# Ledger of designs, part 35: VHH binders against Riboflavin biosynthesis protein PYRD, chloroplastic (PYRD)

Target 1, 366 residues: Riboflavin biosynthesis protein PYRD, chloroplastic (PYRD), of Zea mays (Maize) (b6trh4)
Amino acid sequence: PRLAAGALSGRCQAQAAGDLDDAHYMRRCVELARKAAGHTSPNPMVGCVIVRDGRVVGEGFHPKAGQPHAEVFALRDAGNLAENATAYVSLEPCNHYGRTPPCTEALINAKVKEVVVGMTDPNPIVASKGIEKLQGAGISVRVGVEEALCRKLNEAYIHRMLTGKAFATLRATLSMNGIITNQIGKGADQSGGYYSQLMKEYDGVIISSDLAKMSALPLSREAGTNQPLCIIIAQGESSRLHIPSLSQEHASRAIVLADSPVTVEPAGVEVAVFRQIDLESILQLLAQRGLCSVLVDFREAGESFASLLNDFQEDKLVQKVVVEVLPFWLASDGLSNLAFGGSQSFPLKNLELRDVNGSVLLEGYV
Short names: E, the ipSAE of ESMFold2; O, the ipSAE of OpenDDE; V2, 0.75 times the mean of E and O plus 0.25 times the DockQ between their complexes.

## First folded at step 16 (VHH; framework vhh_podentamig1)

Design zd (from z4 with S55Y; at its last look DockQ between E and O 0.93; V2 from the best seeds 0.00; counts 0 for: pae E 2.3 > 2)
Fold by OpenDDE, look of step 16:
Structure zd (fold): chain B 366 residues (1-366), chain A 123 residues (1-123)
Amino acid sequence: as target 1 above (366 residues)
Amino acid sequence: EVQLVESGGGLVQPGRSLTLSCAASGFTFSEYSMGWYRQAPGKQRELVAAINKGYTLYADSVKGRFTISRDNAKNSIYLQMNSLRPEDTALYYCAVKGYEIDSTGKYKWLDYWGQGTQVTVSS
């Protein structure tokens, strides 16, 4: 009895070809979503494409909080062409009523036949309810196409939803001989520089009070961008903290977290006093304020500031590390004991290397 | 108020041509997709052709015979129907579908139809 081995190969190839197309369209969703980088927080970046007969007939992305979601823009773009089309979306369509009807209803009204979802909503309250609604309406739903890419797109949002804490990235600069320095690479903080780009992408930046006293506050030089909230850690400070680079007009761009009462100049800067300042409490506070991501800048870190990062791996308080290696050798009078990141050694995941204007930028996940 | 007014329908012999027109008002015409639908007696309403800013779609039954076009300056769409067949006999509707988004970010689904124009193909 010759087993008919032939028929299984065609279905697997057609499925594989379909899977390649799905991945292609989902990557386009992610590309669209990235157009709103630095603008969507606390909402996730989301992209959507409407596909009919192997052609994209509508595109959209979520531009900022308070605006429609990606699906609405994509469906507006497609209009009548959305009927019996496939919608690709990087995140599960919402199913809750807010100021506007949910995206599930938007898709149902447009009479799409199929929805392909990159990832489920990480919010436990909302998770899979949008998918169920669409299926209940007779729409075919596939989930998990380019899921890793979709998750990376919204890593900060996902982390905040799952943990109630802001996604934290530790940033530091080293010389070639491994000495921590308060310098940054040439052009890094200028338009197009990696640091300026970080300031565009992150909702907040944590800095020491010493950095705030000695240098300009971190800001993005990118055009049309929101500025991150500057979180200044003031430990063991005198009763007065002067921030010379901050004008009274921009006082709302900074918050001081202090372990004792402190008067801040200029006037108008918010001050929060804590009995004990720890990184976990800070990240929770920031998440409660709607920040999904925060960069911890290690420049001018004193002992107190450095102590916030003790055992961050064990407590899972820092998710990503960014290290800039400068192309010079620093003089030292001996072995430097200056370090960051606590007392334990651990491997980093998904290490990436970039050449950035003569320096090397290393990124890794904890 | 959204208004869609179809015209150009009539009685024609098989193999002849007919051009339908739809005049639209009450919305920003250039921002929306427009479509032609038809409903034959005893059948469900079906999409015949649709057009957005850059794409056209046709039902398989009319591909190569029908052409949808738009004139944004006149707020109108057209359906050129060539090589008409008895099975093309139906009431033809113009429709607008899409989301209206206001300056506050609120949106509403638009689904408006004309009254239709009768097309009859008979020997």
Scores: ipSAE 0.763, ipTM 0.921, lowest interface PAE 0.6, mean pLDDT 92
Fold by ESMFold2, look of step 16:
Structure zd (fold): chain B 366 residues (1-366), chain A 123 residues (1-123)
Amino acid sequence: as target 1 above (366 residues)
Amino acid sequence: EVQLVESGGGLVQPGRSLTLSCAASGFTFSEYSMGWYRQAPGKQRELVAAINKGYTLYADSVKGRFTISRDNAKNSIYLQMNSLRPEDTALYYCAVKGYEIDSTGKYKWLDYWGQGTQVTVSS
């Protein structure tokens, strides 16, 4: 009889756990969506799982712009098993007809009984309209499961859509004693390294012309990567810019933003000339060209490049900061610092720290 | 053109067995879920069993008695029906449901049914 009591407790726990699986399945949606990191811009990353009797019977993610949304792939996989199932989706299903039917129609056609949504559509004009469509068709809808995780997944997409500007992350490297250095950590730009991963995750990288003249242009070494657009800032009186690491066949990998006419080698590199270069105008231009995210890589940065960042907090131009701290104590004749960004001190939010091959990587939100 | 052809129905005594077959054509069989449904006289059509790449599902009324299987080489699904009861008397349909996605990324809902095969369980 004592074993029977233990068995009853185990059965009760299994039954209760089955009723509280929402977070588990939504996290799986996020994992699926991340498979398309670096490939969906300007579209969001979305994942979908179809669950019946406590088991996943269909899975899908949106693989790249121009392809079907996650729900369609998950419903294709589930098929007959989708009827009376629960669909978990990381972003509110779309309810507008475009080149393809809306995802609300897809879920209705499959006769799912319930949809669990990670986050509502960030566009206030259409927010909740997908949910309302599903409810009007008799489908139960629950919202907000793992919402913070789902929002973080698409923070750049959300930012671009709401502001008309690319999401910007400032990246810098410091020595242990706080001196700005142009060297990145050992292995950071190799496959699996944090810098290589950043190049996969960002649609563009903003660099100084000095970096472009002195070093290979940033790229990702992750498999299957769409390489970021290199945005080279050329300020001053230079009439020529030579980018030694860029071949003519790859000229489209870079754009030069200049404050005066400049001739770029190799031929075929796009040049845009501004009366005055400022970060806000850059972020708007890049968003208009379809970039959701850019990394400002603070290396070989002169005074002009640094001046782009003078008020980045007050002007809401940079959303995230990534600082790598190297395990070196550098000699310096004077102090140097990252003393730009705002007229007053401000805290960073949601600070995270990790060890990256003997260096420390710090991340925080402005 | 999607075609689904059921066979194997008939009259059988309670407690006996039947095997239903459904031959499929007109789509990439291995990529889609397949299902068996039934409709008794005067009742709504109901799902009996379904199978996709890694999962089978059964209605409660047939669990332990019926087994769905598929043979991708023959583009066929089967329903092994054991311990038949008079309540299992119905017209049995096979169906394919899911999304067809073309090379351009356009998609449409597939919802195709066979003509059905009659199963009658009676003395």
Scores: ipSAE 0.434, ipTM 0.810, lowest interface PAE 2.3, mean pLDDT 86
ESMFold2 (binder alone), look of step 16: mean pLDDT 80; pTM 0.788

Design ze (from z4 with V96T; at its last look DockQ between E and O 0.54; V2 from the best seeds 0.44)
Fold by OpenDDE, look of step 16:
Structure ze (fold): chain B 366 residues (1-366), chain A 123 residues (1-123)
Amino acid sequence: as target 1 above (366 residues)
Amino acid sequence: EVQLVESGGGLVQPGRSLTLSCAASGFTFSEYSMGWYRQAPGKQRELVAAINKGSTLYADSVKGRFTISRDNAKNSIYLQMNSLRPEDTALYYCATKGYEIDSTGKYKWLDYWGQGTQVTVSS
């Protein structure tokens, strides 16, 4: 008996085709949102696309905190063509009155027939209220299209909202033989380099006081870049800390976190003194200050600085690891032999590898 | 201040043609989509046609008969209405959607409308 290959009904193909289209437009939302990388914090990156009769009739993204949201720009672009159109948005539209009217009201006013949302708002207090408002107005709402992509776009924002801590990425450079070095790959800290790009994308960078004494502070060389807050960890320091690479004019770009009172040069650098410095408290402090992301730049194998990273996996304090492997063998010394990252072994997730100017860049999730 | 001024309405016989014009001022015309709406007696206002930078939209009832166009140099839109029917009788409005930002930096969505131009199709 020949089992009749059931004709997957034209409805399933149409639905599958619709799903492919939805994914396509949502990916465009994410592409739009990424144009504002490094500029939106503490707000999430958001993109919006208005689609009518299979055509994009409006596009927008959130450019910066305090500016209108992606939906506003997309609806402005579409205007009257938004009526009975489908709006795609990478994040749930806001439903609260702030500096601006909520995006839900804008969408309702535009008379869109459908809204497709990449992901719900990660804030538990606000979650799904925008969706409910749209549905209450008679608008069809679908949620979860390319959700993983939308989450990745705003991983730092999501983490901060859920945990009250800044999203932390650990970065280090190794020789081929596994020695930690304060060197970075050729061109990495120049315009277009991966390190310069990290400095553009992250809200803050944590470094040791020893590094701050010996080298220039981390800086992005990208055009039009916001510079990250430089968080300097001062443990066991003398009563005085001199940061030679920091000018008085730029003193506000750095903060010193110390375990004892310390006078910092240049004048004007904020100093916060803690009884005990630990990574969790630091990440909470940074989140309270509005930072969503921080790069922990492990460039020097100092014991005190390394201690902050003890058991970070168990405590879920570091979410991502970036390791640059340089194409040379280094001599081992006492400091270079110091292990970092805690006492536990664990697999990394979603490992990515890039060849960057003769070095290998590895990225993985904890 | 945003101003929209419609013209070109009138009384016509069925099957005839009419062209409406709307002159816009008070905003960057080329950046905004524009539309024509109509309201018949006892009916709700409905979208007739809209145009942005590269796309047009028409109500099903006017598809193939009406054409919307824009001239950015003149800050104007037009509605060419062919094969007019008695059912097309309405007050026709030029419109745009935008927003205003107040002195506090808050903005609100606004619909801008002209005064309308009457189109009457009768034998």
Scores: ipSAE 0.276, ipTM 0.738, lowest interface PAE 1.8, mean pLDDT 89
Fold by ESMFold2, look of step 16:
Structure ze (fold): chain B 366 residues (1-366), chain A 123 residues (1-123)
Amino acid sequence: as target 1 above (366 residues)
Amino acid sequence: EVQLVESGGGLVQPGRSLTLSCAASGFTFSEYSMGWYRQAPGKQRELVAAINKGSTLYADSVKGRFTISRDNAKNSIYLQMNSLRPEDTALYYCATKGYEIDSTGKYKWLDYWGQGTQVTVSS
């Protein structure tokens, strides 16, 4: 008599399979949402799948700010098949009227039976309002499927929403023996390279004025990519700044943040002057301008630029760190200890690593 | 103007077969899903079968007996109904439902119905 084990095993397997079905469809929502990476800011990336009888009958994602949300595209795709279906969506459907009806109304019109939500709206003022609207219309709602994945998808959007500051990632390059260098790995800035891919993922890139004077401005070489806004930090600069790689035609691709008036060549580059430049103020300004994410590219960094990163962990100014380790051992005359931000020691969270064309790329959260 | 015209209904004996047709005009037929619905006396209208570009869908009560198909060249959908039962007696409607999204991103709910064709299954 194998009674108790068989019954529990069968129930656990069926329940686990049901959970895997939900997770499967929600992971598809995340995959769909990523198709718009680099194109939705300041809006979040959102995906939606409509499922009927164990089959996907419609799919959609939010392609760009100002366009319909994922749910509308998925419902257009599903059409008549949406009635009594289950809609999976990576972010709680919006419930406010604007230029178009809210996504909750779209789902209600289509008469879906159930909505499965990856994460609730991160804004506590409106959180659960979409869910409540759907429930009030007789639609069953489940919440929290693949929530960690859904939150990671929009970590920059969430950060900006909750803090009023852009999500910041610090990127640096080290030699194998730990010396910070201005190089990036061979091929990293070419199509398919990690640096080119980073430029696709971030709304802006913060660089030193020295880098801007000496090198081409950072850009993505991925096809169909919106280029990041280049934010050039000019502290203690003379009254002139020449950016030789930037044409006047592309002047809107850069902004100069300076601590004193500066004339920028080419003409048309925006200059914002601050009494004091610090990373917190930069991140707030960029968020106000609609940027959710910025990469701090630590290259050609003098002491003034490096000082932006003082105590970044304690002040919660940088959320993520990306370090490329080059396969070189650089010469050193004696001990040189260069602190890279802050006076505190702390472990990075969720560490990941990747081999990138002979270099090692390390990523972790502060 | 959108027009959906059903035909092919009638009186049939249990166990027999019947084919319904729906001719569509006034919209880009191939871009939209189509469905067959039915309403029996005193009951709510229910989905019978639906078809979009990639999928077909059937109500549980008709699975294995009914088949939906479409012919984009003739702007028509069909419902092949086999092994008919008295409970299949209803007014059958053709409908197209969904969202239309214009080039500016503005969207509108579409809900177009035919007038229906009567199917009666009795001995």
Scores: ipSAE 0.540, ipTM 0.865, lowest interface PAE 1.6, mean pLDDT 86
ESMFold2 (binder alone), look of step 16: mean pLDDT 79; pTM 0.772

Design zf (from z4 with K53Y; at its last look DockQ between E and O 0.79; V2 from the best seeds 0.00; counts 0 for: pae E 2.9 > 2)
Fold by ESMFold2, look of step 16:
Structure zf (fold): chain B 366 residues (1-366), chain A 123 residues (1-123)
Amino acid sequence: as target 1 above (366 residues)
Amino acid sequence: EVQLVESGGGLVQPGRSLTLSCAASGFTFSEYSMGWYRQAPGKQRELVAAINYGSTLYADSVKGRFTISRDNAKNSIYLQMNSLRPEDTALYYCAVKGYEIDSTGKYKWLDYWGQGTQVTVSS
């Protein structure tokens, strides 16, 4: 027999290769789940993959609230092939009866051998209850495969579950020399562009009244998308506000939050009047309306709109920041700065970047 | 009313071939997995072969000898059994398993079996 050089390294690499197989299937679960982006709120996005003898025999995702969970669709696919299979699921299977039987029961009925879970349920009261039910039925359970990816997939759901509040993201566009601009990158608002996809992912978008007067309201160009509710902030406005891009038949796509009575054209747009408009009050109202995620689109902002974002880190009102940097150097008299940021400096967490048609898109967490 | 009716069983000599069929009714046939199971004397029921839309699965003991197929126009599945051995002697069942999901999003586990057809391989 030859000497097995690197035998110790081979054992470690073989274990890592086994973990990579699990990771591969879990990444497929996340990919499937994303097919329902913009359609599942208030439910999380979930994917499920059934594997037997090293091959996928069933796949499913949760398509929208009121429909079966991912596990049921995957088990429908797999059918007879599910017995003694491994089920990969991006979120702990539910063990609670509601309008439908729990997903743990579905997996048990199909007699799967193993379940591999991306993340446990974020609600501490029910965390591990699904796992315990499966184990009690003789099913092997492994947890934490691609957990970071699974958590990012449902960051808004997790935030809502833990805090009861909507997940808020601040979006802005900068020139290369740090000047806030009202442009977005070339093609970003077209189908497949990052802005169009971003509008698909959020239940609501907060904009200034100046943006509403000057530009088309934000929308997604992705097929079959539920459009975000446009929340238009009108502080110090005259008694009239005209939204030229909004037709009367689509008036329900917008709401105006004002600090004084205002007449909105087109007719039928809801107006809510507050003595004081601040970001916390806005987010509370939106959570009461059932919005789980909200984007603050910082364009045409002015000082009044910018003031909503003072000290947003210390109040935990915003969780994520998305900045597009355009490949322009804008003229400046040397006094320009970002119109938001409050009185404190702080680092962003988990900073990531990507190239988007010649612009750079930066994102990070507060 | 789900009904599964097997046929094609019988007594055959080792090395010969036999084709089983199963006619199905009472559900949307093309949307569900179908399978063949067998139970030999004194043994537990075991999966022999299964088919869904796009995939087939075979028990190790029958790979290369048995072929499952389906005909959606006739609502039928088949099991072509070649090179039969005495250990293939069993009562063969067809089964439908999977989730039925209605138009309201409610779902139920399907788990229905036929009466079985006997296959006996002996000289």
Scores: ipSAE 0.378, ipTM 0.798, lowest interface PAE 2.9, mean pLDDT 85
Fold by OpenDDE, look of step 16:
Structure zf (fold): chain B 366 residues (1-366), chain A 123 residues (1-123)
Amino acid sequence: as target 1 above (366 residues)
Amino acid sequence: EVQLVESGGGLVQPGRSLTLSCAASGFTFSEYSMGWYRQAPGKQRELVAAINYGSTLYADSVKGRFTISRDNAKNSIYLQMNSLRPEDTALYYCAVKGYEIDSTGKYKWLDYWGQGTQVTVSS
């Protein structure tokens, strides 16, 4: 019996071709959005492309909080060419009046015929209201094109929106033989290095007070970037904490979270005292302050600092892990090395590997 | 104040050519997309042609016959209309559309039209 190769009807091929085009333009939206990496928080990164007759006629991205959204820039770029065009946007257009009119109205006023949305608003209460507004105005709306890519673009924003906590990434350096070290790879903290790039992308970095005493505070060396808030955990600290690498001029770039009253030098550094310091409370505090993402740097981690990471999996407090493996074999005095990540074993998801200046960088999701 | 002033309309025979002009003022002309629209009696207003930074768009009904151009030094756009047909009879409007974004991040939708110039194609 000859299995009739069913002629996938020309409609399915046209639809498949259309789907490929949609994915292409949505990937361009994401590429545009990434131009604002490190600048948009607490707002999401968003990109928009206006397409007419298979041609891009307008492009835009959201550059910074308080500025117009991606759709407005893309429509400005397209102008009259936006009429009867298709708008691609990585995130559902906003439908609320704030400091500016909603993006739904902008799209309606421009008379686009179709809107293709990468992902819906992550807030379930607000989700799909913009889509419904556009549909009510007679605009065709498709949703979910390259959704996984769009979600990854704004993973920190989404997490904060859903949980009320900052997206946390744990970072550590290991020797080849699995020993935790306070070193980072060659050039990692320099311009173009992976650590410098992390400092550009993340809103904050959590470090131990011991690291703050012994080394320069983590900074991005990337050009034109904002610096992350440095969150210093001071547990069991003396009544005085000196941060030698911090100038009085830059005192506002750091906050000390302490379990007891402490005088910080230089003057001007904010100090918050907690009866008990735990990671959940820290991540909530940071989210309330408008941070969407925070890197937990495990360098010079003592027992108290390590204890913050106990059971982080069960409580879903850490979402991502970054491990740098150095091409060194380090001497060990036995089983006395502090491990990070608690007492539980679990698989990591979506493992990625990069070669970085002779070291290996591993990234995985919890 | 934004002003758009159309000129060049008139009565012409089928197959003839006509050039419309629009003089713009009250905004940074070079930063905005410009367009020509038309409205025939009993019909809705429709886009005829638009021009941005090097990109042009035409309605299917005028493709190959009409050409839109701009002169930023003169703050003007033009519509060269060739091979005119009776169905091209309409009031033709010049328009500017886009967002004005100020230094504070505030934006306003610009949607301005001229008074129009009448084009009549009749034998």
Scores: ipSAE 0.557, ipTM 0.853, lowest interface PAE 0.8, mean pLDDT 91
ESMFold2 (binder alone), look of step 16: mean pLDDT 80; pTM 0.785

